# VH-VL binders against Prefoldin subunit 4 (PFD4): the designs that were tried, part 10

Target 1, 129 residues: Prefoldin subunit 4 (PFD4), of Arabidopsis thaliana (Mouse-ear cress) (q9m4b5)
Amino acid sequence: MQQQGSKSGSEMEVTWEDQQNINIFSRLNNRVHDLDDDIKSAKEKCENLEDAGNELILADEEMVRFQIGEVFAHVPRDDVETKIEEMKEATCKSLEKLEQEKESIVTQMAALKKVLYAKFKDSINLEED

## First folded at step 19 (VH-VL; from w1 with heavy chain S103A)

Design y5
Fold by ESMFold2, last read:
Structure y5 (fold): chain C 129 residues (1-129), chain A 120 residues (1-120), chain B 106 residues (1-106)
Amino acid sequence: as target 1 above (129 residues)
Amino acid sequence: QVQLVQSGAEVKKPGSSVKVSCKASGGKFSWYVMHWVRQAPGQGLEWMGYIIPMWGRAKYNEKFKGRVTITADESTSTAYMELSSLRSEDTAVYYCARESGDAYGAFDYWGQGTLVTVSS
Amino acid sequence: EIVLTQSPATLSLSPGERATLSCRASSSVNYMHWYQQKPGQAPRPLIYDASNRATGIPARFSGSGSGTDFTLTISSLEPEDFAVYYCQQYSKWPPTFGQGTKVEIK
C-alpha cells in the first residue's frame, strides 16, 4: 500500500508534527516489508532444519559425513543431531523476535493511522493495496 | 602448507595437570576436526578424543572420562588438551592430529608430539 | 569398540623383498587407514580409505581388503621402509589403532 501525497496540494495545513508522523509511518511500512521477507526466510530455514533432523533420525548409520565450512568431517550421528537441534532452536528464537517486532510495528502504524486519518480524513491514503 | 606445531616437553608430578597446545597454520583451523593421540614409551597409539572447533564440541575416549579436557581457540588457530590427576602411566608423547577432509576418518597431518613425563 | 589386530608383530626382511602386513578388525569396517612411524617421529600418513596413497607415497605401497581383513603391501622394500606400521579405523565410534607391525632388517 502506497501513501497519498498529503504534504502539499492538500486543502489541510500540514504541520511539522504531521510531516514527522507521515515520515515515521513510511519508514515503519518499509520495515514491515523487510520483516515479511526475513520472516519468510526464517520459516524456510526452520523447515529445512526440521527436514534434516527427521532424515537424520531415520538414518541407521552411526557416523555421518557432514560439511563444516567448505570441508567434510566424519562426525558421530548424535553430535550432528545435537548441532541441528541447536540451529533449530536459534532459528525459532530469531523468528519469534522478528514476529514480535512486526506486531509492535503494526501496532505503532495503527496508532499513527488513527491520528493522521482523524486530521486529514480522505485527503491521505495510508493503506496498502 | 598445513602445519601443526605443539608446545614443548613437560615434566610433571603425580596428581598435577598438564595442558598441551597445538597451533595450526596453512589451513582453515575451524573447519577441521582435531584429534589427540598419545603413545607411551615403546607402546602403540591410543586415541584420546577430539574437538570440532567451529562447534566448540569435544568428545572423549571413555578410558579418560573426567580427566581429559579438549578445547580450541579459533582466534589463534590453537587446540588444547588438558590431562588432570596425572599418574606415572600418563608418561607419553601426546600428538594432535587433523582429520582429513578428503577421507573417511583418516588423520592427514600430525603435530611433532609433546613428551609429558610424570615422575615421582 | 572395534579392536584392530595386526600380524605379524615383527617382519624381519631384506631390502628388495615383498612385505605383507595384515590388520584384522573385530567387526566389519568400511575403511582402513595406514601410517608409518620411525623412532622419534610422528606417524606419517601412508594409505587412506583402504587403498588410496597419501601425498608423496610411492607406488610400491598398496592397500587392499574389506570387511574385517585388510592388507598393506610393500612390493620391494627400500632401506627407508624399515619402520613400524599402524592400521587405524574410524568407520565406527571410537577411532582405534592396531598395535603395530615392526618391519626390520634381517
Scores: ipSAE 0.504, ipTM 0.791, lowest interface PAE 1.7, mean pLDDT 89
Fold by ESMFold2, fold request of step 21:
Structure y5 (fold): chain C 129 residues (1-129), chain A 120 residues (1-120), chain B 106 residues (1-106)
Amino acid sequence: as target 1 above (129 residues)
Amino acid sequence: QVQLVQSGAEVKKPGSSVKVSCKASGGKFSWYVMHWVRQAPGQGLEWMGYIIPMWGRAKYNEKFKGRVTITADESTSTAYMELSSLRSEDTAVYYCARESGDAYGAFDYWGQGTLVTVSS
Amino acid sequence: EIVLTQSPATLSLSPGERATLSCRASSSVNYMHWYQQKPGQAPRPLIYDASNRATGIPARFSGSGSGTDFTLTISSLEPEDFAVYYCQQYSKWPPTFGQGTKVEIK
């Protein structure tokens, strides 16, 4: 995010309310980037859990060595399958919440952009691509 | 060093319940499966069930017909085994035993044992 | 479930002799584990995964075997080795133990 001024001169005053809106926009923008990282991590976790579940089906044995912490446990296959499904469900719910928060924040940022661009036009740059 | 310390001996009446504790130290309690094994006087070893503390998941020897309950408390690094509807043939030493994190189903540490005597 | 049959039930030997203990599984298992138990004590791990000595176990103890037939060997008995020995598997659910072999002084 950038704020720019023109050498041709501008007589716009920044009020306390304007400063609050700029600060809110900056905070929301940072949160979007954090959410993108969290969403990426959740998607990777879900993919890894899906791959692990598929490996269990292909292995066809009744007992599985499953990593817990930094060690292994010798666990019945059915119990491992149940645990993997529980972890996938939890990750899916977490991902849904993250995506909903991102949508809400993007909507708030769009509203702030309209207000700030209407007042400051070329004096501010809220675009980040 | 890993150590498993169990609760003290119990004398119980038929039809009652007993709950034995097993406190772990010197390791990562939640990483390891904890098993329970009993031994009647002059007899061999009988597996009762286990708990995976990190998952909160227990599995039991069906020969006990739902009389055994195994739980764990990660905050105190303690596993518990409760045996209900006690009979005189439940008189035994009860052991907790930790499953090895690297071997293929071996028990690498054992508690000192808890004698439970069931008599009227 | 896997039944483990140990033989002999009792092995009467003198210090310095070689002890050979057998454990036969009712169907093939990948790994066998061995424990020593003295009166009034918890079982002590000896051998895990058929042939690996547990921590602190002297070299006179060794394990071998595969499939359905496993052995524990004590190459030269010491006075502290007179005890009951159990084999155990968890290659298949549930874990099971053999009935034990008592090694006693002649």
Scores: ipSAE 0.581, ipTM 0.841, lowest interface PAE 1.2, mean pLDDT 89
Fold by OpenDDE, fold request of step 21:
Structure y5 (fold): chain C 129 residues (1-129), chain A 120 residues (1-120), chain B 106 residues (1-106)
Amino acid sequence: as target 1 above (129 residues)
Amino acid sequence: QVQLVQSGAEVKKPGSSVKVSCKASGGKFSWYVMHWVRQAPGQGLEWMGYIIPMWGRAKYNEKFKGRVTITADESTSTAYMELSSLRSEDTAVYYCARESGDAYGAFDYWGQGTLVTVSS
Amino acid sequence: EIVLTQSPATLSLSPGERATLSCRASSSVNYMHWYQQKPGQAPRPLIYDASNRATGIPARFSGSGSGTDFTLTISSLEPEDFAVYYCQQYSKWPPTFGQGTKVEIK
């Protein structure tokens, strides 16, 4: 976000409320970036879990070597499958929540943009490069 | 060094329940599968079940017909084995054994054992 | 379940002699482990994955085998080696043990 000092026009007085709106927008914008990263990570995890599940199905082994924490265990396939499904469900729910939060924030940002652009017009840039 | 310390000997009546504890030290408790194995006097080793502490998931030998319950407390690094509807034939030394993270399906550390005597 | 049959049930030998213990599986297994148990003590691991000695196990102990037939060998028995030995598999559900071989002094 860059404030371009327009030379000629009547210097619009920035009110306390204006400054608060700008600050809120900035915070929300930062949060969206964080959410984007989290969403990306969650999606990747979901995909990895799906792939792992598929791989287990294809392997058709009764016992599977599976990583638990930083070590490997010899675990029955059915237990691993169940665990993967549980993890997938949890990850998907988390992802949904992240996406909902992002949507909410984006909506709030849009409203703030309208207010700020209405006042400052070309003297403010709230667009991402 | 990893160490498994079990609770003391128990004397129980038929029809009652017993709960044996196994406290682990010297490693990440949550990452290792904990097994329970028993040994009747003068007999061999019999696998009872396991718990995956991090998952909270246990699986059992069907021979015990639902009488065995294995749990884990990650906060105290302790595994538990409860056996209900005790019979005289349940008289045995009960062991907790950690599954190796390196050797597939091997038990690398064992508790000292807990004698459970079931008598009228 | 996989049934593990150990033989002989009892092996009577003198110190310095070679001991050969057999473990046969009812079906093929990928991994076989051996344990030693002395009276009044918990089992301790001897051999992992058919042939790898556990930490602290003397070189006189060795394991071999694959599929359904596995062998534990003690090249020269020491007095402390007189004990019961168990084989164990967890390649198939559920994990199972052999009935044990008792190595006793002649």
Scores: ipSAE 0.728, ipTM 0.896, lowest interface PAE 0.6, mean pLDDT 94
Fold by OpenDDE, look of step 20:
Formats: structure tokens, sequence, C-alpha cells
Structure y5 (fold): chain C 129 residues (1-129), chain A 120 residues (1-120), chain B 106 residues (1-106)
């Protein structure tokens, strides 16, 4: 957020409410960035699990070497498939929640932008560079 | 050093159930698949089932037709094998065996065995 | 289910002699393991993946084979080697054991 000094001599009085709105916007903006990172990570995990599941389905082996913790075990393919599916489901659900949260925050930010720009006009910049 | 210690010998009546415990020490219990193997007197080894403690998932030899239940308690590093509807043919030494973490599927550590005698 | 057939059922030998034990699988397997069991004791691992000696196993023990045919060899029998030996596969579901070969003193 850059405060551009409006050359027009009318010193716009910043109210307590205005300051609160700016602070809320800033916090929401930071949260969006955090969510973006989390969403990216979750998407990648979901994709990787999907790929792993697909690869396993194509495999003709009854037993699969699978990492459990820091060791490897021979696990029946069907058990691994089930586990991957469970992991995928959990990850994808988590991803959906993150996306919903982001959407909600973005909506709130948009509302705040309207209010702040209506008052401060060119004296405030709420856009990301 | 990894050690598996099993519960003591059991004498049971036909139709009853037995629950054998296997306590693991010296390793991360949750990471290793625990198998159960039995051996009737003078006979060979028979695989019964396994549990993946971290997943809470067990799988069984179909020969036992649902009479076997394998569970694990991660908090106590203990695996359990319960066999129901006992028959005289179930008289055997029951072993817990840990699967090696090297992905070969071998059993690297064994319990001392638990004798279960089923008699009228 | 993979059936493992061990031969011979009983092997009678003297200390110092060479022992050769066979394990044949009904179908090809990727991994074969060997265990030793002495009377009144639990089995202990002997050979991993056809040819790798387990920790603490003497050099006189060796394993070989692939596919369906596997062999355990004891180059020179020691008195403590008289026991029952089992092969095991876990390449296919479910894991299975051979019926065992008893190595006894002649």
Amino acid sequence: as target 1 above (129 residues)
Amino acid sequence: QVQLVQSGAEVKKPGSSVKVSCKASGGKFSWYVMHWVRQAPGQGLEWMGYIIPMWGRAKYNEKFKGRVTITADESTSTAYMELSSLRSEDTAVYYCARESGDAYGAFDYWGQGTLVTVSS
Amino acid sequence: EIVLTQSPATLSLSPGERATLSCRASSSVNYMHWYQQKPGQAPRPLIYDASNRATGIPARFSGSGSGTDFTLTISSLEPEDFAVYYCQQYSKWPPTFGQGTKVEIK
C-alpha cells in the first residue's frame, strides 16, 4: 500500500474507522498470500497423489514397495491404492477449504477497496505491484 | 536392539477366543509392518496376517475365514492377534514377526512365540 | 498362492560336510528369503533376497537362485547348523513358506 500525497490542499481527515479498514485490508491481503502458498502446495500434493494412484493402477505387480515413515515395506497393491486414495481425498478436501477461504477473503477485500477508494481516491493505492 | 516380547502360554476350550500380545522395543513401532505366523506341533510355518500400525490397517490369510483380528496400539508399541472360534487344530505356537524396513519383505525380528493349546 | 516346495525333506549329514537345500516356487518370485529354526526357538533370518546374508550369519551360509529355483548352501556344517530351514516368498500375495528341510546329524 502506497499513500500518494494528493496535491489538492484539502487535507482529507483519516478517521478511526478508515484506519481500521486499512488495517483489516492489510491483514486480509497478507492472509491471501499465505493462502496462495498453501493452495499451491496442496495442489501439487493432490496432483502427485493422483499421479501415484494412476501409476499404481497401471502396475501389474501384486506387491509394491512403499515408504512408511522412514522405512520401506512390501505392501499389497490394493492396500497402497486405498491409502493413496484416502490421502488424495483428504488433501483435495483441504485444498477446497483453502480455496473457499481465499474466495471469501478476496470478496471482503473487494468491499473494503470500494469503501477506501471512494473516500481517498488517488490518495491511496491498494493494488499489488 | 529391536526386541519382540510376546504374552505367555494359553490353554483354551474349543469355541473360545484367544488374544496374544507382542510388545516391540528398540525401534519405531509405527513404521514397521507386524506379521503373525503360527506353527502347529511338528509342522511348518503358516502366515496368518499383518498390520501396518501407522495406517491402522490389517490384512489376513483367507484360510482363517474372518476368525483372526490383528490390532496395534502405537502408544504402547504392542500388536495383538485375536483368534476366535478356536478348534483343536489351532493348537500351535504363534509368532509375531517384524517385516524388515529394507523393502525385501523378509521378517527380520521374531517374538519368542506363544503356545496356544486348545483342548476340551 | 505361491507354493514353495523344499527338498529334500530331511538331509542327514556329518559335521564338515556340504549341505545343499532346494526351494522351488510354483511361479516366478522376485524375492526369496531363508530362515533357520532350532528346536524350541523362533525362526531367525538367514538369507535375504536369495543371496544376502542376514546380520551375524557366518560366511559358510550362502544363497543363490532366481525365478522359481533357489538354493541354500552350507559349505561346511557346524554342530550348531543342525536345524530346520524354511524358504519364504513375499513377492506375491499372500506371503508363503516352504514346508521346511530338516538338516540332521548322520
Scores: ipSAE 0.718, ipTM 0.887, lowest interface PAE 0.6, mean pLDDT 94
Fold by ESMFold2, fold request of step 21:
Structure y5 (fold): chain C 129 residues (1-129), chain A 120 residues (1-120), chain B 106 residues (1-106)
Amino acid sequence: as target 1 above (129 residues)
Amino acid sequence: QVQLVQSGAEVKKPGSSVKVSCKASGGKFSWYVMHWVRQAPGQGLEWMGYIIPMWGRAKYNEKFKGRVTITADESTSTAYMELSSLRSEDTAVYYCARESGDAYGAFDYWGQGTLVTVSS
Amino acid sequence: EIVLTQSPATLSLSPGERATLSCRASSSVNYMHWYQQKPGQAPRPLIYDASNRATGIPARFSGSGSGTDFTLTISSLEPEDFAVYYCQQYSKWPPTFGQGTKVEIK
């Protein structure tokens, strides 16, 4: 969070409540940035799992070379199919949870922004992301 | 340099269990499938099962499926094989063997072997 | 499961002679692997994927074959080559080994 002086708001008294709201906003803003990174990572993982699943159906064989980390392993096809589906489902639930948390935080930030701008609009800048 | 170091020899009574450890040094332990292979005195090699440490998933030879449990601890880079309800025919040297990432199902590194003797 | 049958069970040869070891699979496999084992030691990788020498394996060792018939050849036996040799597959579940061929001094 960045605070910027303004002529119309500079004479107002800052209460304990005002400072707590500013602190909360700053923490929420940092959390949104963390969530954006986590969401990006989860989406990339989901795309990689979709690609791996597509390669699996093209293989045809009962034994498949499947990448684990940066190394290939020789694994039964049905076990790989099960593993990919498990990972896709886990990633989907993780993404859903992250998106829900972000939506909640953005709503909280909007409410705080309304309160703080109503009191200090010209002397505060809450616009970062 | 990859190296697999196994726990020491054990003498066990029939009906008991044994747990053999295999500590990997070098490489990324979790990325490689770890296999277990045994060899009874004067006999050939017999595959027992494997674990994929990154998945926490093990698979077993059906001959041992009810009695063998293979686990891994990524934090210590150690795989374990536990064989329960020991019988005299379980007397053997037990090896851990790492699956090659460059071949189609070959084992590129082997532990030194752990002799398990089952006698009354 | 794939049964691997090695022949002969024993090869009695002198240093300098050529050794030819056979491994026959009960059904077709795409790749065969070979290991050398000496008394009191773990198996040592020799050949992977039918014909590729493992790291550090001398050129006198070679592998060939496909389908159900695979061969390990030692072109000129050295004293350290007298050992038991195993073939192994994992082209199909589960991994299996041959019963071994012992190469011994005549």
Scores: ipSAE 0.514, ipTM 0.816, lowest interface PAE 1.6, mean pLDDT 89

